# Ledger of designs, part 3: VHH binders against o67189

Target 1, 350 residues: o67189
Amino acid sequence: METTIFQFQKTFFTKPPKERVFVLHGEEQYLIRTFLSKLKEKYGENYTVLWGDEISEEEFYTALSETSIFGGSKEKAVVIYNFGDFLKKLGRKKKEKERLIKVLRNVKSNYVFIVYDAKLQKQELSSEPLKSVASFGGIVVANRLSKERIKQLVLKKFKEKGINVENDALEYLLQLTGYNLMELKLEVEKLIDYASEKKILTLDEVKRVAFSVSENVNVFEFVDLLLLKDYEKALKVLDSLISFGIHPLQIMKILSSYALKLYTLKRLEEKGEDLNKAMESVGIKNNFLKMKFKSYLKANSKEDLKNLILSLQRIDAFSKLYFQDTVQLLRDFLTSRLEREVVKNTSHGG

## First folded at step 14 (VHH)

Design v1
Fold by OpenDDE, look of step 14:
Parts: sequence; C-alpha cells; structure tokens
Structure v1 (fold): chain B 350 residues (1-350), chain A 120 residues (1-120)
Amino acid sequence: as target 1 above (350 residues)
Amino acid sequence: QLQLVETGGGLVKPGGSLRLSCVVSGFTFSDYEMAWVRQAPGKELEWVSDISRSGDYTYYEDSVKGRFTISTDNAKNTLYLQMSSLKPEDTAVYYCARDDFWEGTPFDYWGQGTQVTVSS
C-alpha cells in the first residue's frame, strides 16, 4: 500500500515507523525534495547520500550494513539516488537481486530512502526488488497537487509580496511551467524580483521574464550565484543541490555551457560587436536571460571566464580520469575563490 | 521544541458550528504560513485552508468556501478555524500544520489533530 508523501512525512517525524526501507517516487518531485531537506536537517551528519551509478556493490552493501553494533550509535538516514542504475549494474542475475533484497530486509538501525526522480510505473513496482521492498518496507508517493491548489499557492506568494498578477498572466505562467512546482517556484521568484518596482504584473511582462526552465531549475540558481561571485551562497546551494539528488555532472554541464557562452560573448564584445546580437548568436534569446548574462559579463573579466573554464575542465578531468569526487572538487573550487575574495577585501579595507 | 496543539473538536449536528484552535510554540506565526488539513476515515489528507504570513490573505478548499474561516492571533500564537454550516462530509481529524511552501517546508510540522464529528 502506497502512502502519500504528506502522510508519510507527518508520521515519520512524529512517530517513527518500524519499517526501515522506503521508496520515494512521484510526479511531484518538489515534495520529495522538501521531505529530504527536512530529513537532512534532522539527521545532520548522520545523513548519507549514495549514488547508485557511482557506488560499487560492495560499498553499497557496506553502507547499508553499518549497523551500530554498539548501542550508542546514532541512527542514520541513507538516501539512495539512481537506484535503477545500480540495479543495472547488478545485472539480471537472480542471485544478486536476492542478495540485495536480503540486505535491504535486514536493515535495522538505519533508515534507507530509495529516491526515484519520476513516478514509477506499476510494472516497476511489481518487479523485484521493489516488490519485495514494498512487503517489508514502504512505498511513498508524491502526487501532484490540484491545479487550483497550485494556483492559489502562487497567488498567495505574489500577494504576500504586494504584487498583483493579472489573471491571464497567471494562467500563462502556470501553463508555461506545466504546474511543476519546482519550475513555478523559480519563475515566481524571478517575477517577484522583476516586479520589485512594479505592483502589477501583466501578461506581456510575464512573457518577457518567464522562460521554459529545464528540470534543473536549482542548478541555475547555483550557476547564477557562482557567476556573480557569491561563492558563499553558492556553496550552500551546491550542498542543497546534492542533497536533493542533483547529479554533479549536470551541474558541471550547465556551468560549463554558461562559462563558454560568456567567454565567447566577451570576445565578441572586445571585437566591437553588438552585445545583443552576440547573445542571440550564442542562443540567448530570452530577455531575462540576456539581462542575466549582461550581469555576468559585468561581474567577470575575460580572464576570470578563462580561468573558470579551465577550472571546470580540470574538475571534469579529475573526475573522469582519477575518479575524484566531483562535488568535493566543486567545493574546493568555490572555497578557493571565496578565500581570494576575502583577502582582496581585507587588503583594500585596510 | 516546536509544537502544535489543536483543540476545539467535538460532536456537532449538521448545520452546527465549531471553532478549532491551534496553539503554536517554538516559532513565530508571522514567519510562516499556516494551514488546516483534515483526514476523514479511510481517506487521504486533504488541505482545507491556509493563511499568509501576514494574515491578510486566506485561502480555502472549494468544499469549505463560505463556511470556514481561518484566522490567526499572533499575540497568542494561535491559529483558528471557524467552521459553520457543518456537514457530515466534514467529519475528520483536523490538523494544524506549518506550511511554508516557497521556503521549502510545506507541512513540515503537524499537530496531533482534533476530531470533528458531524452527525445527526
């Protein structure tokens, strides 16, 4: 029997369940992420993330078997992403699946959360190992909210900020985002920022500001912060992204793309080309994005951008060639930049 | 420690009225959006009403519009749900919950709930 994410959340944090293994899936990934965020807050250092595509079978089983033999060890929460990829690695061998099921069934001291980034099909849920997990653990589903509820939530946010949105503008926004909460959140925040000077948002304004956002909405926030050289906040957002199950390579891909575009734009600008035309030439057509990119260009010199690109290439290389932790490399990069900024500020204040 | 405590539930006849209260401790109302959620026997959790941080804006499920009123007393750190024209279909356990959707904490804290039974 499937439990809704809200029901599960309520029960989990008030009366911890006896079951130890849970599958989280659903159409509304935002709710899963928010749950996981709360989970992370609760468990702190005892919150562990495993990536099914990166972890070896042995490491996986070790991570799950780490039973606090000693009664004093704090309960851990283990979150597993890309579990499907892990299953693929195990292959079609019945014995391996049985082993996996046995290990999961024997989890006693820790909570294990298997997170899917989409709604699982009935066939998937009825197949091993998920079928077995459903028998000794729990299946949690994050269903979509009603359109009306979502609409109200959006309206509420705007009103709280003193912004009136035209009905047609609101409908456009909702349709544009497909009522996806993650996308809506991003777009609404953008619009709020835009409206800081305006109390009314029209359809035309929404059309100018809102754009189709990929499933990686939070990644763009990270990229934005990084490019604007807010490294402290970028670090925080990075941690959040990772906690939410965003793959580091996705982050790297977007960041690299932006860096390359910016570098190109900088070069074109130096050659005397019109910046607006230049932006369009690199595929930046949305006015909001143009605005953002202009800000990035102002914040970064050609040398800065070059160094960024080189750093990203290095991170990629170290990740692929030396199997270093991409997330740690990114953290190191950001920390290094942050330290440099602090030194600069202390040298000029003084 | 953050705590929500609902009171005011009971047995009422159809057409009757009840006022639910939720006393909050451990946080300030003005910092969070608050909501009422109910669960009928054998049914899923259902959102009933929410109120903005400022208290200036209220929202309701269609089935309770015009009959229920959500409000807050910030000085008392108390959330209210005034229910009127109650119907048997309103029978449920009513929960107050902290609901800060945009800050990434939708329904992150719940009370123990209070039983509302509407029966002739």
Scores: ipSAE 0.761, ipTM 0.910, lowest interface PAE 0.7, mean pLDDT 87
Fold by ESMFold2, look of step 18:
Structure v1 (fold): chain B 350 residues (1-350), chain A 120 residues (1-120)
Amino acid sequence: as target 1 above (350 residues)
Amino acid sequence: QLQLVETGGGLVKPGGSLRLSCVVSGFTFSDYEMAWVRQAPGKELEWVSDISRSGDYTYYEDSVKGRFTISTDNAKNTLYLQMSSLKPEDTAVYYCARDDFWEGTPFDYWGQGTQVTVSS
């Protein structure tokens, strides 16, 4: 079956379905989070979480076991994160995938929830094992709420706390977060704390408070562009970050951390160390981050990374020691690199 | 035990009016936000209106603004939806639900629903 998260929530907690295995996915991750929170509340100690990147095949299948030797156990809710990583562990073995499907089909007393942190495409949903889960279980999608509904939810939250928010301030906050409910929950809570005495929020105040809290996302976008050598876009993002008040020290800290990790990975690779092991040694464990770092390694030579590190050290030293404007130093660095790319392309392509 | 019971649905001509009621038991009514949600045949659940815990702030889907009014009577533990200027597209099963969007789970308890049919 395929259904939406609200419809599924309504049915599951009032008259539970006969199906036992469900896939949860979608753009509105907030709704998946709240569903799982209610599930945890209902099942208490019988709520079990499995991490597909951390468990063995034996542990996975044992966790889905229905009964003890001496009798039945209470109904459990088994929640599986990182299921894609577990599937990679099975590899290209057709018989192991068929075994997985058979085990999932035969769940009778427990509920199994396979949770994705993104919206799955039709191609992904039409491939095994999810194709089979759609037949004997269910596919549950959490679609994004309308922009108007999200605006109303945020405004209602401010008004319930007695805070009057200017319309332009509210619209700015919504655009800044991209109407993302998980980000909005964090930003709204911080703004409520900020405005607890004054009870009024202006556009300038939202720009000061919200921008400073959400800059980590924008800083990672800047770092990504710089490391992939899109210097023109990196300059535009840098200018945006500064115009909204992001402290340049934060930019320098994140950039320096990434550059040092990448340089370390280059050295470990030269010594013959396995790249995945090396990445975990510098704190990169998530598959998404591993893929991003692989792209950074492909785009940057060891000499590129050495030069970047030296440049960042000089910028930091001159900012602190000679009171030079950190933003201007960083802009000059990027402009110099962009100018070198223009000269190289003109001379070679001319 | 928590119960939400909707009444007041029925068949009505376009332009007509209905008042839906939802009697609540098993929790302190004034401690929670309440909502009306509808489902037209073959369609997804649609958020129609909700009302703040205090009763002072109400919100409506665009298609019902100016035609529907949500309200509460705390003495009777009852949620209302006054519907006027009804249109065929308002035909749906209407559910009342308890809403705890930011602090808990949206629509954590539902009634069985009442049918509203608007036809010429």
Scores: ipSAE 0.583, ipTM 0.841, lowest interface PAE 1.6, mean pLDDT 84
Fold by OpenDDE, fold request of step 15:
Structure v1 (fold): chain B 350 residues (1-350), chain A 120 residues (1-120)
Amino acid sequence: as target 1 above (350 residues)
Amino acid sequence: QLQLVETGGGLVKPGGSLRLSCVVSGFTFSDYEMAWVRQAPGKELEWVSDISRSGDYTYYEDSVKGRFTISTDNAKNTLYLQMSSLKPEDTAVYYCARDDFWEGTPFDYWGQGTQVTVSS
């Protein structure tokens, strides 16, 4: 049985669970982070972090061992990151997985938290060792909050700072961030800083400031250029964004979200659905965004969007699995598309 | 030690009213955002209402808007939830919680809860 992060948090800090091994995963990483922060506060020096990509098998098992030569060991909280990488190190040997499961099952005094930086798929949860962990421990999921809750949280934050946000501006911000708490937090802070001397935050201001590193450079400009197939300018803007410290994964997330929505819209359009209704169904409610998405749909075929999605997935995979430079991968992608466009234009002009 | 104690729950007929109270101890009440959260049997925790630190701003989930009112009495270190026009679907354990969400401590402290039952 899967437990929500809030339920787990409430119970864990009031009535400690009998289970000792927990998997933390979910779409809302912010909630996992805040939980872990509280955990760290509670355990202090008895809070231990293991990195699955750095730790050896022997070290890992030693760390999970509750055998203390000196007796009287205080309860510890062991947090394991990059557990997937550790599993890869163990290889496909059944015996090694069994050993791991046995070790985890034998945790009796300490708490072990296996933390994933994304929502696990059903297949992953149904596979060893997580399947076994679910049986003797617990699976904790940080699900998305309701849109209403998130909206209220954002409003609350602005109001506390004496900032009134136009309804359209708020909706735009929420939509752009996809109601992602981590992204919202960052953008809200930026907007607060921007509005320090202003009492009202307008839609235009949010458009300028959100996901921006300057008044003239923002992630959405990049996305806009890319989706409108101005790859040359997109490359320039990308470089600027990176130089100003925008994380490439943030760019990728936004772009992926847009691409997926566009692909969905293309499919719905093909089925004869009303475009406006379709846009609303995928969360595009703001008139400005509707306009932009219409332009993107005109500029891209279904096949174009599919290819874009696949490319982005590949970039993500290479970045996460092989630790390749995400920025370089993006550059390569854009360059490749640019080259194709040039060739296409030269072939039609002759 | 931080403590939140809810009171005021009970059995009420549909359309009736209840006033929940949450007495806070161990911290300065006005320094934190406070929330009411409820949990119906077999369901997940559901956010109901928030109030700002100053008490000037209140927020509600859609299902309770216009029916519930959150308020504070700083002198008494007490959080309130006035519930009116109660419905059977409002049946739940109601929890008071400290909720500084953006400060990285969402629902970091909870009360034991008070049972609210709405039935004919």
Scores: ipSAE 0.792, ipTM 0.924, lowest interface PAE 0.7, mean pLDDT 88
Fold by ESMFold2, fold request of step 15:
Structure v1 (fold): chain B 350 residues (1-350), chain A 120 residues (1-120)
Amino acid sequence: as target 1 above (350 residues)
Amino acid sequence: QLQLVETGGGLVKPGGSLRLSCVVSGFTFSDYEMAWVRQAPGKELEWVSDISRSGDYTYYEDSVKGRFTISTDNAKNTLYLQMSSLKPEDTAVYYCARDDFWEGTPFDYWGQGTQVTVSS
């Protein structure tokens, strides 16, 4: 079957269809994210994420297992990211593709959601295994909302908070984000916070506060919390990012980039360089980012940043050389930092 | 526990009017945004109208603007859609839906729907 995300959501959470395997794809990734968020709330501990680039064939088939000798018979929601990378491991061997299709066809107790981070082309949907999934399962598309609908959703959010946004400011924000709902959610929340007392938002203020669309927008909240040493909230955000499909290597890449830039800025400050010029030299030109980096520099000593960089390098090396789980290593790092903050606050709070 | 029940549908001639109601139970009505969504036979769901939590902001799809009015009565936990100047293309099942677009899931709960038929 082929259906749209709103139709599928309506059906699945009230009276789900008999099919058990679904492909989610489309241009409106925000709608896929919100569907998966509701799915995670429904299934709790039975919501399982698999990464096609990280697991073996046998791990994949075991995770889809309908029975367990140790008693796990309750319905699960299995969410698969990077399925294309898993298919590359299978290669073009006819027998292995036939096995995969047979396993997917015979899922009876669990739900399986194969999640793509883009809209699939007709050629991809007409190729195995997705052709077979379309027949025994479902293809769910999250189509782009109209630009006018997105504009009105954003305007409604500002008006609900009593904020009067100038029309050219709103249009600039929409163009800057490319009408991307995931980025708009972040930017609108920041602008509401910025305008919370004034209750008006001008074009010049949006230009100063909002930043252009970049691939790091999805991890910005996590990096911000970590660099401002709010490790408890950072742990919660990390778990959410992983469950919603942000790859741990993306998180590591962005965090490492920020840490290196901050360390470089500390060294330039020691040499007497003007901070604004130093920030531009490492590629930080947006005024909002300059404000945030100033906050990060204030919260972190040069030694803090050196230790952070070394820790991130160790996590990356252990993930690659010893096959350790990157997410767990990052979580362990945050947990150890949280323990140090508790000790520090207790010692200085006396 | 949570329930949305639509009423007020029926057969009406072109140019006529109907008032749809959606009675809500199982959640605090004033804490959520509400929407009307319709589905014509064999067609995709159409997002017709929205109303903010406060009731002060409304949005309408262009095809219904000026003809439909969304409103709420918090004391009765009821969402309304006043439809006028009805056209044959307005024929559809009309659903009310709870909307939590930015903080949760768009259309996270739906009613069973009420049929509106516009025909001679």
Scores: ipSAE 0.632, ipTM 0.867, lowest interface PAE 1.5, mean pLDDT 84

Design v1
Fold by ESMFold2, fold request of step 15:
Structure v1 (fold): chain B 350 residues (1-350), chain A 120 residues (1-120)
Amino acid sequence: as target 1 above (350 residues)
Amino acid sequence: QLQLVETGGGLVKPGGSLRLSCVVSGFTFSDYEMAWVRQAPGKELEWVSDISRSGDYTYYEDSVKGRFTISTDNAKNTLYLQMSSLKPEDTAVYYCARDDFWEGTPFDYWGQGTQVTVSS
C-alpha cells in the first residue's frame, strides 16, 4: 500500500486499516510531526518511541511483542526513529534481516510506524526490509507544500490575529526560515505576540524579533561554537536546536565525531605527519572544513580534546543506562565550562 | 459528538452550478479553519479551497479559482462551496474538513462526503 499522509490520516483515525506496519517519509516533515502528535494524543501511555541507534535487538523485538500478561494486549502505537541505524546493527546477516521481516509481517495487535526524517528514494523503498513492508504494510509520503501555499498559510495566520504584515517583512521571514514550516510556526507565534497591541509588523521589527535557528542553521554551528569555546552562544544555539526538534543524540553524534577526529589529528601532528594529509585521512577534504579544523586545533589542547571525549562518553552513558535527560546533561556540561571561564576571569589565579 | 455533514451534491451538466453545504456540530465553528477537499474516482485527495476562522481570507487551487467560492454562515454553523462553470473533471466526492494546520493537525476531521457528477 502506498498513500499520501493526508489520505492516510483521513482513514487511520476513523476506520483504521488492517495493515499494522507503516513507513512515514517525505520532504514535509511538519506534516509527519503533526500526524505523530495526534497519534500520541490518541494512544497516551500506549504510545512508545524507539530509537534505532540506541536499542538492542532484544529491546526492539520485546517492544513489538504481541502477548500481554492477560492473554491479550492493549493496542499500542510503536514509533521507530533512526531505523537505518538499527539495520546497521544487524549487519550483513541475511538471517537477521529475514527475522526482522517476519516479526514486522506478524504484527497483529499493535501499530508500528517507521519514521524517516527525509524523503526516501526509489532504491531505498525497493530494498529490504522496506520492500517487504510495502507489501504487507504501507508506505506513507508527506509531499512538500509549494512555497506559494506556505506563504499564504503564514499570511493567513497573521491576518486571523488582525496583524498587518508589510510585504517585505513577510518575504524576509519566509526567506530567513527557508520556508521551513517547523521554524515558521515558532517565529510566527513570537511575531504575533510581539505585535499583539500595535497590530502592525514592519520589516525592521521582523529583523529584530525573528532569527533563524532552522534546520538550515544546523548542528555544525553548535559544534563550531563549542569547539571555539564560545559556551554562552553554544548554550543559546543548543536550546534553539532542541526547540526545533533536533534530536539531542544527533547533536552528540556530530560533536563526538569532530572531537575524535581532532584528537586523532593531534596525535598525527605530534608524530610529524603533514596536517593537510592527516585531515584527508580522517575524511576532511573540503578546504573550508580544513580551515575550521585548523581553528579548532589551535583552540583546543590534546588534553582539552581528551576531556571533551570523556565528557561526551559520560553523557551518552548516563543518557542510555540511567535514562537521564541528554539535553540537560549537555546544558550542565556547557554551563560548567562557562562557569570555569567566569571564575578564571575574576580570580586571575591570584 | 463532532459531526460534519455535507449536502447539495448531484448530477449536473457541464457548465452548470451547484452549492454544497456542510453543517457542523460538536465544536465551535469559528475556532477552526474549514476546507473543501475532493476525491475523483481512483484519484488521491485533492485540496480545493479553505477559509480562515474570520472568513476574511480564502484560498483556492488554481483549477477551481474563479469558478468556486467558499463561504461560511457562522450563525448556522455552515460551510458552503458555490460551484459554477462545472466541468467533467470536477466529478468527485466532495468532503468538508476541519483544519487546524498551525495549532494541531491539518484536516483532522472529515465529513462523509457528497457526490458531484458532471456529465452530459
Scores: ipSAE 0.473, ipTM 0.809, lowest interface PAE 2.0, mean pLDDT 83
Fold by ESMFold2, look of step 14:
Structure v1 (fold): chain B 350 residues (1-350), chain A 120 residues (1-120)
Amino acid sequence: as target 1 above (350 residues)
Amino acid sequence: QLQLVETGGGLVKPGGSLRLSCVVSGFTFSDYEMAWVRQAPGKELEWVSDISRSGDYTYYEDSVKGRFTISTDNAKNTLYLQMSSLKPEDTAVYYCARDDFWEGTPFDYWGQGTQVTVSS
């Protein structure tokens, strides 16, 4: 059986299926967490968690075994994390896999949920023991929610509390967290508490209060400053990123991607294409991002973007071919740009 | 104890309209968000629309925005979905569901569903 998390939830808690062993996986881990939370509420003391990296084979099979023979027993829910680590302990011998499959197939009174922290690929699902579980049990996938749906959920939560959040503040929060529902739940709750008396949230307030551990958001701040030619602030953010442990290749990848998109947009404008259509053709569909890219286009000529791309290619080549320090090359680039900006500004003194 | 009962489905030609109703009992209607969710034959469950606890804030999936209207009548403990300009791709079983997305579990209780068929 294969199904989605919402369909499975709908069925399981009203008319449970006859199957007893399920694999939960997917990109939207928040939905798996909420399903398991409801499962824990239902089963109470009969909700058991096993950690595949911590338990012995004996403990694993004992937890799955049926214990009642005559007096009746309460149905249990057994939730298994780190199942891959358990499989590694078990070894790759065919007999050990066959024993595991036999035990899982013979679960009769309990439910067993094998939980993965990622979306499994078809190759992984077609491998034993999961191939057999798909046959006698079920595979449940938690697909990613769309960015628009996540935005609507966040906005609705603020509206529920009577808080007026400015559109750019909301978009900033979504980008900051990378649309991660686990982070969003925490940050939204903090922002609601912050705004409980004022009932309004501006962009500056969200920037001051909200925090994210997402590495990509911090790199986007650096790219934004560089593309808007605020080289002094860009240098400070670069130093912060490196001190925090961000790998310079991540910085180069994102900056190069943006530079290439901007150059492409300049070329499409020359062909007479509508700017909004052009932006969508290079993958820019979010209104906040469209606004930022319009700002980048205004700040950078086609020649500026060509020179930026060439500079980034030279930095990449020197880093790879000569093992030079990418961070120092980036600093030198930014320092050179800042010095040119200072010369431009001071030449009008008198 | 909880009960959600959908009515108002049926067969309609493209461009037609239907009004779905969901009568609820067993919980305080205004304490929860409510949603309409649909499932076309052989397809996954799809969110259609939801409405805030107060009834003052509504949200729609893009393909139905401007054509469907969600509403409530708290005095009757009833959720509505007014569907207009119906298309063949709207053919599905429509469920009403109780939602507790941020505080608990999304769509924790469902009705039996009502069939909507758009064809000619």
Scores: ipSAE 0.563, ipTM 0.834, lowest interface PAE 1.7, mean pLDDT 84
Fold by OpenDDE, look of step 18:
Structure v1 (fold): chain B 350 residues (1-350), chain A 120 residues (1-120)
Amino acid sequence: as target 1 above (350 residues)
Amino acid sequence: QLQLVETGGGLVKPGGSLRLSCVVSGFTFSDYEMAWVRQAPGKELEWVSDISRSGDYTYYEDSVKGRFTISTDNAKNTLYLQMSSLKPEDTAVYYCARDDFWEGTPFDYWGQGTQVTVSS
């Protein structure tokens, strides 16, 4: 059974579980990190980190052994990063996987936390060795918080500092970060520093300060470019986002949301509804987003949006069901669109 | 040792009111944000409300806005949740938790919880 990170955290620190091996994964890495920080605080010197990409197979097994050099009378917490890389080292031999599973199953005194830096797919979780781990240990997932909750958290932080953020500015910030808590934390801190002598943050100020100094790539920019059919530039920005460590699923989520809203708006428009009211009905209330969405609607036909949605669904399906590289799928999508646009422009004289 | 102890739960009819208390020991409210979280049977933990360190700012889940009020008494080191216009869907175990979200310690300590049951 899969447990949410907060539920797990609550239980783990109040009534420690009998299970000893846990997989931590999820879209919201911030929550995993904060949990691990608390874990580190609790265990102190008995907190051990293993890197699956660096440690040898033998070293790994030794480290997990109850009689290992880490052994003793005291309970320890062993955190394993890059476990996937370790699995690659083991190869695809059944006997090796069985050995690993046996070792993990035999952990009795220590806690073992296998940490993934992304949300695992169902297929991954249903495959060995994670399938077995789920049976004798636990799977912990850090899901994203609701957009509303995240918005409130951000507002709370600013208010505590005596800073009032304009609604458009806040929305812009949230969109830029894709509601990613790690990114938000960073950007909010920057903005707080910037506004140290200010009481109000405007949209212009947020635009100027947010992602200005860091290699942070604007997810919103990517979405904007894609929806405005600048596929060439979108490809470049995508690469930057990936290099920065933005998970493709986050990008997909934003794109899907926008595409669906836009499609809905097109349909409502066809029915003769007021566009402003329609936008508000789909949760677009601030002027900045309204302006953007108007531009997207202008740039895309209903058919375009439908095709976009289908394409995104396909990418999602291929990623989840067939374990294809989401980034590559996105690249292929953009490339295909780019080619089509070029052909259209050539055929119509530009 | 840090301890959170919730009280005030019970059985109440729809439309009724309850006041939950959370007495804290081992730390000071002024140093941390506090929150109420609830868990209904078979459901996940649900954030209900939080309050700033100063107590000046309060935040609520949409479903409880206008009905619930979070507050603190720093002198008593106690967190409160005044619940009014209670609904059956409010039935849950209510937990107080220390919650410095952006400081890297979201819900790092919990109480044992107090049962709130709203039923006719």
Scores: ipSAE 0.806, ipTM 0.926, lowest interface PAE 0.7, mean pLDDT 88
Fold by OpenDDE, fold request of step 15:
Structure v1 (fold): chain B 350 residues (1-350), chain A 120 residues (1-120)
Amino acid sequence: as target 1 above (350 residues)
Amino acid sequence: QLQLVETGGGLVKPGGSLRLSCVVSGFTFSDYEMAWVRQAPGKELEWVSDISRSGDYTYYEDSVKGRFTISTDNAKNTLYLQMSSLKPEDTAVYYCARDDFWEGTPFDYWGQGTQVTVSS
């Protein structure tokens, strides 16, 4: 039976469970992180972390089997990251999976936490070894918080610091981050630092500061340029972003989100739906964002958006599967688009 | 040992009022942001209301805004939730919880809860 992270936390710290192996997964990674922080505090030196992508099979099993032979050893908490990578190493051999399951089942003195950085699919949970773990251990889920809750959390933080955020600015921030709490936390802290002695944050200020690495470098500028098909400038901004330490995956995430929303909007438009209503249905409520999205829709055909989505998916796949340089892939994409535009312009001038 | 004890729940008719109390022991509630949360049968834990450490600021879920009031008595180290205009949808077990969510301790402690039932 799947338990929520809050319930699990309560039970774990008040009445320790008999089960010893737990899977932590969910959409709200912040909650998992905070739980683990508390766990670390409780166990101190007896808090151990294993990395599934770095540890050998033998080392892994040894680490889990190390029952303090010496009766006086304090209970340990073992946290396992990148378990999926470990499973990949084990391969498809049934015997190896069985061995793993056996080892996990035999954990008696220690707690084992298998941590996933995303929500697991039902299929994953129903497959070995997680299926077995669910039977002799527990599955813990950190479900997504409501948008309202997230909004309130952000507001509270600003108020605590004596900062008044304009409603439009707040909505803009929430939409840009997609209500991702981890991202929001970072951006809010940045904004707080920016505001310093200022008591009011305006929409313009949030636009300038959010997802910026400097006053002159912003991820949204890149996205804007790309969607408006200024590929030359987009390339320049991309290089700047990378130089300032912005991770390409963050850029990809935002682009993908925007592309998908735009594609959805195009489809809805084709069906005869009101654009304003359609935008709201995909979570675009801020007037400024609506304006921007309208401009993007004008600049891109349905086919353009489809191609963009496919390209982004490809880049993601190549980055993850083949460990290709995401930045280079993005550059290649932009360069390719730029070349196409030049050809189009030369064919019509002529 | 940290304890939160919720009381004041009961059966009420729609439109009725209840006052919930949460007595805190083992810590001072003014050191933490405090919250009321609720869980209805078959549903997940839902945030209802927060009060700042200073007590100067209160926050409410939209569904309870204007009907519920969160407050504290520092002398008694007690958190309150005044509920008015109760609806059947408010039926749940209500819990008080520490809610320093942003600081990394979301609902790290909460009590056994008190049952609120709104029924004609």
Scores: ipSAE 0.786, ipTM 0.921, lowest interface PAE 0.7, mean pLDDT 89

